VH-VL binders against q9h9l3. Designs and how they scored, part 361

Target 1, 176 residues: q9h9l3
Amino acid sequence: PRKMVAIDCEMVGTGPKGHVSSLARCSIVNYNGDVLYDEYILPPCHIVDYRTRWSGIRKQHMVNATPFKIARGQILKILTGKIVVGHAIHNDFKALQYFHPKSLTRDTSHIPPLNRKADCPENATMSLKHLTKKLLNRDIQVGKSGHSSVEDAQATMELYKLVEVEWEEHLARNPP

## First folded at step 17 (VH-VL)

Design GG117 (framework fv_fezakinumab)
Fold by ESMFold2-Fast, scan of step 17:
Structure GG117 (fold): chain C 176 residues (1-176), chain A 120 residues (1-120), chain B 111 residues (1-111)
Amino acid sequence: as target 1 above (176 residues)
Amino acid sequence: QVQLVQSGAEVKKPGASVKVSCKASGYTFTDYYMHWVRQAPGQGLEWVGWIDPDSGGTFYAQKFEGRVTMTRDTSISTAYMELSRLRSDDTAVYYCARGDYSYGYEFDLWGRGTLVTVSS
Amino acid sequence: QAVLTQPPSVSGAPGQRVTISCTGSSSNIGAGYDVYWYQQLPGTAPKLLIYDNSNRPSGVPDRFSGSKSGTSASLAITGLQAEDEADYYCQSYDTYLEAWVFGGGTQLTVL
C-alpha cells in the first residue's frame, strides 16, 4: 500500500526579462485534501516578475519565505516513496530540481480516461480549470488575485480520484 | 544533424583549471538538460552533474561540489564545464550528454568526449 | 567503486544468449527508478541501448532486451555476434545520493 499526495507549485520570473521560472510557493495535500505543506519559497535569484495574475505571489510574501534549499528538503521528504499527483507535474518537478519515479507519478493532464469523462479528445492536454469545471462543476482560479496552489492541489486530487480505480488497473497491466 | 561537438584534448598541470565546451546542433538547445559524465582510462562512467540550459540552473554530484562550475551560452547553443584545482586522478575523458527527464530519454545523445590529462 | 553492481566480464559463443545483471538498492532501482543500458565500443562514446527498463531506441536490434525486478535489472543479448564485443553499463537514479549512478561496466567477449 502506497500513500498518495497531490502537489501544485507557483513560479515567479527570474533571470533576463523574467523568462526563467523559479519556485515561489508549494502546496501538498493528502488523499482527503488536507494540507500537508504550504509555504512561500524564496528563490536564490532576484525576482524580476512576480507573475501575480497567475501565481498570486506579491513582494510581501517573500519577506519571511523559506529559502529554496530548505523548502526543497522539506518537500522531498514528503514526496519520497509516495504516489504523487499533479497537473502538468513535470513543471513542478523541474522547479524542484527533483526526479520522482515515473511509476509513482500521476499527471492529470495526461490521463486519457479523465479526458474521456470530460468529453475531450483523449490525447489533448486540458487545463486544470477546464477539467475541474466539466467534471466537478466547480470554478477554480477565479478572479485577479492569482491562483491558489492549495485549491489547485485539492482539485487535482479530486480529479484523480474520479479515475483512480480504472487508471491504477491500467498502470498495473501497462507499467510506465 | 542532431549532434554534440566537444572541444579538443587538454593537458594541464596539477592545481590548474580546465574548461570543456559542448556545442549542440539539430535540436532546441533549451529543451534538454545537458549532463556531464567522465571516464578515467580503463575505468567506468561517473556522473558529474547537469545544467538546465533554459534556466541556467545546475546540480552537481557531491564529490565535485566546490570544484565544478557548469554554464551555458544560449546564443551559440554551447554548454561549458569548468573543473578547478585539478589532480592527477581527474585525468579522464569528459563527455557531455543530452537528457530529457520527462520522457525517459536521459543520455540519449552523447558528445565524442574530451580527453583531459593532468600531469606534471 | 560503482553504486550499481555488474559482473566485470561475461562471455559467449556466436549465436548464443548472454545476460548481464545490474544490482541496485532501495535508494535507486528499488525506489522505482528506471534502468538504462549503454553499449561502449573501444575508443567511442557510450550509445543508449535500452531506456526505461525495456524500451529500445530506433535502430537497436530486438536481440537486445532489458528487464527489471525488485532492486535489480538485466540486459539480455540473444543471437550473439562478434560486433557485440563491447563494454555494457547500466544506469539509474539514486534518490539518497541525488545523482545519476552507473554500474561498474561489464566487458562482453565473443568467443
Scores: ipSAE 0.741, ipTM 0.893, lowest interface PAE 1.2, mean pLDDT 91

Design GG118 (framework fv_fezakinumab)
Fold by ESMFold2-Fast, scan of step 17:
Structure GG118 (fold): chain C 176 residues (1-176), chain A 120 residues (1-120), chain B 111 residues (1-111)
Amino acid sequence: as target 1 above (176 residues)
Amino acid sequence: QVQLVQSGAEVKKPGASVKVSCKASGYTFTDYYMHWVRQAPGQGLEWVGWIDPDSGGTFYAQKFEGRVTMTRDTSISTAYMELSRLRSDDTAVYYCARGDYSYGYEFDLWGRGTLVTVSS
Amino acid sequence: QAVLTQPPSVSGAPGQRVTISCTGSSSNIGAGYDVYWYQQLPGTAPKLLIYDNSNRPSGVPDRFSGSKSGTSASLAITGLQAEDEADYYCQSYDSWLEAWVFGGGTQLTVL
């Protein structure tokens, strides 16, 4: 049996006009929602736009943040060999410069049965906030102080657990 | 329509640098990684590294770390690979190839290759 | 030398079936990473023949098929034709090297 974790990352804007997304926080939770990792991460490039309304990241969080290379090593040690759940998870892997095996990756933004349970079109990409409200009757990403990647990772794991049995059976019959 | 067009053949002396270009057309340049792969005469394929045109982020094979630099110019949809301190064993055809691991489009489109000859 | 192991050559007569093996390890194919196969005709760029273990791009005949089991993969070619003479390469991702890795290549000769 493979262990399962959920991940959510926060990005800040670097590069010209802050258009590049760079990793600035990562949270990882286990199957039960317990936090395994939660650190602020210092990008190797100058931060142009903290994107605070969405990321929740401010200049003070960078003071003792873990440098990108060190944080990446810690994160990859946790993810290796596990089933990793995320929402639009390709963005998180891209920010980590990491390729996780597709057979061990679960993206809650691309699970047709999950959308069906939420009364949404099966092939639409629905936001984590919408799916969480519809299926778990819980409000996440509330207010203007930014998102909590811990809260998002926990919600993502709970959403996946709603379809886990049927989706794992589907994947066994139809490998990605 | 969808294609990668590489710069022409180069002849360099040992110790020089070479910069190969790869111009993308027919797709959104920033949606795919650009990989660089080389092949020495009569030898197999060897991965050099990738660049993410969207972020400018790069990742290089350990063998080339410190000698290779990958860059891109999004205004002209062009990726570059610069290899410095050339040795005779760097003589190879250098290919660019697009990839998007997450969506299953890995190395599905290749440039025709650029022959780099390093000789005295 | 290559990270993935392929036989250096394979041969068959027209109409026969041949298989080309690709042997990896626990850090690549054994870790669950997908296998890709490329055909390279003399003087040309490699052409994607199989992606994600067993899928064919548009235009690749169904007599080419791929499979994966454990730490290894195989390319099968049925109904061999003279035009199949080429070098064949397997490829996967290696988590320990953090690199895309290729097999050493197999030269197919149609006798």
Scores: ipSAE 0.712, ipTM 0.884, lowest interface PAE 1.3, mean pLDDT 91

Design GG12 (framework fv_fezakinumab)
Fold by ESMFold2-Fast, scan of step 17:
Structure GG12 (fold): chain C 176 residues (1-176), chain A 120 residues (1-120), chain B 111 residues (1-111)
Amino acid sequence: as target 1 above (176 residues)
Amino acid sequence: QVQLVQSGAEVKKPGASVKVSCKASGYTFTDYHMHWVRQAPGQGLEWVGWIDPDSGGTFYAQKFEGRVTMTRDTSISTAYMELSRLRSDDTAVYYCARGDYSYGYEFDLWGRGTLVTVSS
Amino acid sequence: QAVLTQPPSVSGAPGQRVTISCTGSSSNIGAGYDVYWYQQLPGTAPKLLIYDNSNRPSGVPDRFSGSKSGTSASLAITGLQAEDEADYYCQSYDFSLEAWVFGGGTQLTVL
């Protein structure tokens, strides 16, 4: 059995008009929800838009932030060889410039049994906030001060645990 | 029509630079990574690197780091690969190829290739 | 040298079955990365033949099939035809090199 972790990243806007998403925080938790990694990350490009309403990131967080190249190396050492759980996780991998094996990736935005438990259409992409409220009776991403990537990673792991046995059996029968 | 159209053949002297273009049409340019792959005459395929047209972010194979630069212009859906300090062993056909990042990583669409000849 | 190992050539007669192997290591195929296969006809760009180990793109006949086990993959071609004469390349990702990697290529000759 492989070790399992959950990841959530926050992005800020860089490039023309802040339209480019650049990694600015990453949180990784273990199976029990304990924090393995949580760092603010300094993008290599000038931050145009902190997107604070969503990211929770402010200029003060960048003062002692880990440079992207260093943070990426640390993060990839944690992810390599593990089952990685996330929500719309391809966005996180894209921000990390990272290719994780699909056979070791679990995306809670694309697990039909999870949607089924939430009384949602199996092929719809539901938000993390909606699934967490419906299935865990917990409010995340509350207010206008931004999201907590630790909170999001913890919620994502807990959501996956609801369908873990069923989904792992499905994947064993239908390998990606 | 979904296609990648590359610039024409180039002949360069050792020490020069070459810039190859790859124009995408028939799909949303920023939804896919653009990979560059080369093939020396009679030899196999060698991956050079990729660019994310959306972010402008790049990743290069270690062998080419410091000599290759990948860029794009989203206004004309065109990706570029520039290789500097050319050597005779850089003679190859250079391909651009589209790679998905959301539901697969395969290179499902390829340009026809640009022959770059490096000779004195 | 190529990171993935393929035989340099294979041959068969029309109607026969041939298999092309692709041997990797623990940092690529053995790490769980999918395998892709490309067909390259003389003078043309490579064409995607198999993706995600065993899936065929639209337009690829079912005579072509892929499989993966452990650190290796195989491409099988049944009912061999003259038009199948080409170079075949496997591809995967290597997390240690942080690179997309190809096999050295296999030249298929239809006798």
Scores: ipSAE 0.764, ipTM 0.906, lowest interface PAE 1.1, mean pLDDT 92

Design GG13 (framework fv_fezakinumab)
Fold by ESMFold2-Fast, scan of step 17:
Structure GG13 (fold): chain C 176 residues (1-176), chain A 120 residues (1-120), chain B 111 residues (1-111)
Amino acid sequence: as target 1 above (176 residues)
Amino acid sequence: QVQLVQSGAEVKKPGASVKVSCKASGYTFTDYYMHWVRQAPGQGLEWVGWIEPDSGGTFYAQKFEGRVTMTRDTSISTAYMELSRLRSDDTAVYYCARGDYSYGYEFDLWGRGTLVTVSS
Amino acid sequence: QAVLTQPPSVSGAPGQRVTISCTGSSSNIGAGYDVYWYQQLPGTAPKLLIYDNSNRPSGVPDRFSGSKSGTSASLAITGLQAEDEADYYCQSYDFSLEAWVFGGGTQLTVL
C-alpha cells in the first residue's frame, strides 16, 4: 500500500493590492497525525498583506523563515509517491507550483460520501471548519489570531479516515 | 469565441532576442495557466514553460532556464515569451496553449503558432 | 530524444483499426500522471484529442479512444478515414524533470 500524508498551507498576499496568494507556511502530517514538516516560508516577492486573521502569519514569522525554493524542495520530497490528502488541495499545489498525480490526490472538499455523512448536499464545497465540527465534534480555526496549518492538516486526515475504505473502493472501481 | 491569437512570423540573426505575444479572448485570462510549446521544422513538440497570469509566476524547462522570460499584461489579456541569445537550432514554430490547474492539466486551447527563423 | 516513446509511423487502410503506443517510465506515466493525446493536421496547431487517459472533448468522434496501463498508454482509432491522416502526440508530466513531456510523435498514413 502507498503511504498517505495530509497537507495544509497558509498563504499571504503579494503582488498588486496583495491579490496574489504566496506560500508562507506549510504543515504535513502522517496517517496518525504526527507532524512530518511544519515551517514558515519566505515568499520571493514582497508581502503586501499578511492576511493574519486567516493565515496566522505575522511579520516576525518571516525573520528566520525558510526561503521558498529550499522549502519547496523539502516539501516535494515528502509528497512524491504518496497519497496526499488536503482540503481544496488545488490551492496548496498551486502555491507550491506543483503538479501531483490526480490518482494519488484526495480532496476532502470534493468527496460526496463525506458531505453525505455531514448531512450536506453531496456536490457542495463545504469548509473544513464545518465538516470538522459536524463529523468530529471539534472546533478548529477559532479566534482572531489566524489558523493553525498543523491543526487543519490533522483535521483533514481524520476526516478522510472516516470515508477512506468506501472512497478507496470507489476510486479502484472508478479511476479518476 | 474562445481563442488565442499570436503575433506574426519573425526572422532573427544568431545572438538576437525574439518576443512572441499571445492574446487571449473569450475566457477569463487569469483563470488558466499559459504554456509555451515549440516545434522545430519536421520535428516533435517540446515544452518550454508556463506562466500563471494571475500571479505572474513562471516555471521554465531546465533547457531554457536563463534564456527564456515569460511575462503577461492582464489589462490586455496578453502573454509574452522572450527567448534571448538565439541560435540556429531555436528555429521553430512557438505555440501558446491554455492549461487548467485545478482538476485537469490538458492543453485544451492552442494558438496557431509563430514561426521564428534564426539565420545569418 | 523525446521522454515518452512512440513509434515514428503507423499505417492502415480506410475502415481498419490502428493503435499508437506511448511508453513512459516510473517518473511520469508510471507515477500515476494522466496521459493526453493531440492530433496535428499538416500546417495546423495541435488539437486536444483525448484527456485524462480516456476522455474525449466535445466534438471528438467515439472512434478515437485512449487507455493507460502501468508505464504505458495507447490511442486506438477505429474505422480509419482519410481525414485522420495526421501526426499524433502523447503527453504527460514528469516529476523528476518537473516538466510536461511529449512523445516523439507518430505519423499516421491512411493508404
Scores: ipSAE 0.766, ipTM 0.901, lowest interface PAE 1.1, mean pLDDT 91

Design GG14 (framework fv_fezakinumab)
Fold by ESMFold2-Fast, scan of step 17:
Structure GG14 (fold): chain C 176 residues (1-176), chain A 120 residues (1-120), chain B 111 residues (1-111)
Amino acid sequence: as target 1 above (176 residues)
Amino acid sequence: QVQLVQSGAEVKKPGASVKVSCKASGYTFTDYYMHWVRQAPGQGLEWVGWIDPESGGTFYAQKFEGRVTMTRDTSISTAYMELSRLRSDDTAVYYCARGDYSYGYEFDLWGRGTLVTVSS
Amino acid sequence: QAVLTQPPSVSGAPGQRVTISCTGSSSNIGAGYDVYWYQQLPGTAPKLLIYDNSNRPSGVPDRFSGSKSGTSASLAITGLQAEDEADYYCQSYDFSLEAWVFGGGTQLTVL
């Protein structure tokens, strides 16, 4: 069987007025929710905006952060050859400058059966927080201190498991 | 009209640099990666690299690292590819091509190409 | 040397079927990356013909079809017409090279 992991990344603002999103943390969990990777990552460019309300990143986290080039190598080694689950996962791959095979990618923000199960329009993009509350009866991203990428990756894997059998059958008959 | 318009042909001497432009119109410039692909006369297609117009981030094929620089100007929806220390075997048509990063990776829109001739 | 292997040429008569192969490896097509096909008429830019292994963009006739199996892909052209005479290139992504890679190209001659 092909292994499955879930990923969630946090980005900070770099570049003019902090408008560029740069990778600052990455968490990867296995099928059971065990942490395989969780590191703060130092962007190659000056951080203009930590976006702490959402990212949970503060200056102190950068002190022992892994440089981007090294972290990227570690992360890609984990992702290669696996089914990778994420929420709006194209943003995570973009931050990693990485192309993952579409046949091995599962985006919980774009799975019609998952939205249907949550009583949401099939083609709407629902937030991870909303789907997790509706389908798992669990509150994530609570408070104003930023999100936990570990918590988000774990929730994303659990959401995918709710529709895994149905969605894998659909993909086998209707390849992307 | 959705299109990519490239700059005109260039003739350069060995050791010089060349900068090719690619102006996008008819779509949101920052929503797509811009790839550069070259083709020597009578030869096949060779990928050079990409730039993300939104971030300015770049990635180059190993063969061109250290000689190629890709940039963009979002105010005029234009991408640039500069190749330095030119050699005669850099003579080629250079294409820009649009690639989606969200839902597909195909190069669905191409410029007409810019012929760069390197000769002494 | 091209990373993906294509026959350098293929030929057929009007109305016939031809198939162009594209052979990759475990680091590209075999790793699950999709295959794309481009048609290049003399003196023109390449045109996307097939994306994601078997899908046709708007405006591409259904006589062009793509398939993928294991480490290889193929482009089939049925009902050959004179205007199909062109170079055909396959393309995929190689994770080991971290590069988009092309086949060496196949020249189709309609006899």
Scores: ipSAE 0.782, ipTM 0.905, lowest interface PAE 1.0, mean pLDDT 92

Design GG15 (framework fv_fezakinumab)
Fold by ESMFold2-Fast, scan of step 17:
Structure GG15 (fold): chain C 176 residues (1-176), chain A 120 residues (1-120), chain B 111 residues (1-111)
Amino acid sequence: as target 1 above (176 residues)
Amino acid sequence: QVQLVQSGAEVKKPGASVKVSCKASGYTFTDYYMHWVRQAPGQGLEWVGWIDPSSGGTFYAQKFEGRVTMTRDTSISTAYMELSRLRSDDTAVYYCARGDYSYGYEFDLWGRGTLVTVSS
Amino acid sequence: QAVLTQPPSVSGAPGQRVTISCTGSSSNIGAGYDVYWYQQLPGTAPKLLIYDNSNRPSGVPDRFSGSKSGTSASLAITGLQAEDEADYYCQSYDFSLEAWVFGGGTQLTVL
């Protein structure tokens, strides 16, 4: 028996033309949706593009942001040994430079029963916004000021709970 | 064809640096991480680190941190590993190997290896 | 010293079955990380033999199989053939070291 958390990260653009995605915020919630971690994170490289429309990150958020190395250590302590739920979670793990056991990883963008409940093709990659609206009747990522990683992590956990019993049984029969 | 082609054997003196190249072909270079693994004569495999060719981000095993630098040139699909302040016990075959975060972590494609000999 | 423990050698006759163990700890295999197996013929680069505990890449015969339980993994080779003579390495990830780690290798001799 392992505890379960959900994670969502926001990335900003660094490197040439801002094409590199660097971690700038991370939110982690527990099974009930309570916030365990939520920090703005300062990339070690110069920020070229805040990607504010999607990330919600602005220069003001970087003033008191936690340096990447320190934030990473804090985050990994929370994730280690737990089942981690996310949406397109490989992007979050890449931003953290982190390998999480696949047997303890749940990606709501790749759970066929979840798409089925949403009346979507089972093998399609659906956005978190679409699945949340269809299955939870809730609008997330509203407006043009960027996304809330807390809101996204909470929605991701709630989506996983809809298929948890069925999917855990599937994984027990078909280990990754 | 999908392959990794490494640079040729090198002989170096203690205290020198060596830079090994690994040229990828037959796949999208930026879609996979490049790992470096070494093997001393008659010994086992030892992981050195990885580079993400898309970001240039790197991660090194603690033992090599401060002596190893990994870089890449996306215009020629080539990854590099430079090891400085060489010692005789750095004598090894150095392999590059492909891996990724997305679908799995296995090292499914390996270069043929580059022998680096460190001797006085 | 290798982080994962393998026997230094195993042997069998043609047609027989051998198993190669790979013992880890709570920071790697015991933490849920998958196990990978590589075959290395003399003078060649390692070749992926088994990934994600028990899966075979295309071209690997079904005589090779992998399993994982607790902090340990095993590679089984049935119907031994002369060309199976090689060194075999297990690999996993260690979260405490933040490193991919290998076993010390097992030399298989076909009698």
Scores: ipSAE 0.799, ipTM 0.910, lowest interface PAE 0.9, mean pLDDT 92

Design GG16 (framework fv_fezakinumab)
Fold by ESMFold2-Fast, scan of step 17:
Structure GG16 (fold): chain C 176 residues (1-176), chain A 120 residues (1-120), chain B 111 residues (1-111)
Amino acid sequence: as target 1 above (176 residues)
Amino acid sequence: QVQLVQSGAEVKKPGASVKVSCKASGYTFTDYYMHWVRQAPGQGLEWVGWIDPYSGGTFYAQKFEGRVTMTRDTSISTAYMELSRLRSDDTAVYYCARGDYSYGYEFDLWGRGTLVTVSS
Amino acid sequence: QAVLTQPPSVSGAPGQRVTISCTGSSSNIGAGYDVYWYQQLPGTAPKLLIYDNSNRPSGVPDRFSGSKSGTSASLAITGLQAEDEADYYCQSYDFSLEAWVFGGGTQLTVL
């Protein structure tokens, strides 16, 4: 058995037309939901679109934000060797320019038993907000001031715990 | 037809630069990383780096940092690898290969390779 | 030098079984990274043979199988055939080098 953490990242728009998603905040929680890491992160490229309604990132958060290269090193040190839980987690790894072992990755947007418990089609990609409401009876990402990556990471870990035993057994029999 | 088509062989002198192209077809170019791998005559495979065609973001093996530049043109689904300050030991077949980044990392599709010969 | 260690050659007779080893370290295979295997026929590009330790792409026969344990992996080829004569490379990711890394390659000769 390996230690488990959950991650959620907030992205801002960089590059032409703000089309590129660049890391601007990262939160990591342990199995019990305790915060291990939560920092605003300064992208190496000019921010074109803060995407504030979704990300919660404002220009003020960038003033003392940790530079990307430094933050990346800190984050990867925490993720290495652990089972990492996330929702659509490939977007987080992509923003980190990071390859995590597939066998140690758990994506709550792609776990058929979790969708089944939520009365959703097994092959559908459901939002974190929807699954959390259906299965935990909790509203997250409330309002228009942006998401809390800490809240999202905590919800993601709790969702995974609902199917952990069943899904770990499935993965042991069916790697990948 | 899903394929990667690379540019033709190049002969360069030491100190020159070479730019190899890799044109993708039959799949969504921006959905996969493009890796570059080289193989010197009679030797093994050596990873050079990757480019994310979606973002233009790149990551290079430490050995090649400062000498390699990877770019892409999404309008023609083409990736490029430029290697500068060429040495005789850069003589190799250079391959492009696509790699997934969503749920797997395998290099499941390879170009046929471009032979780059560096000689005085 | 290659980061992953493979024997430089292996040989077998038609119908026999051979195993090709791939030895890594705590920064790659030992860190939980999956192992991939590629077959390279003379004069051709490498072709994906095994992904995620033990999975076969469509078109790869059951005679090829992969396994992983600790810091090492193995490729097993049963029922050897003449067309299996090729170079075989293992590959993984190394988090310390932040690089995809290959084995030195193993030349399989079918006697």
Scores: ipSAE 0.731, ipTM 0.885, lowest interface PAE 1.1, mean pLDDT 92

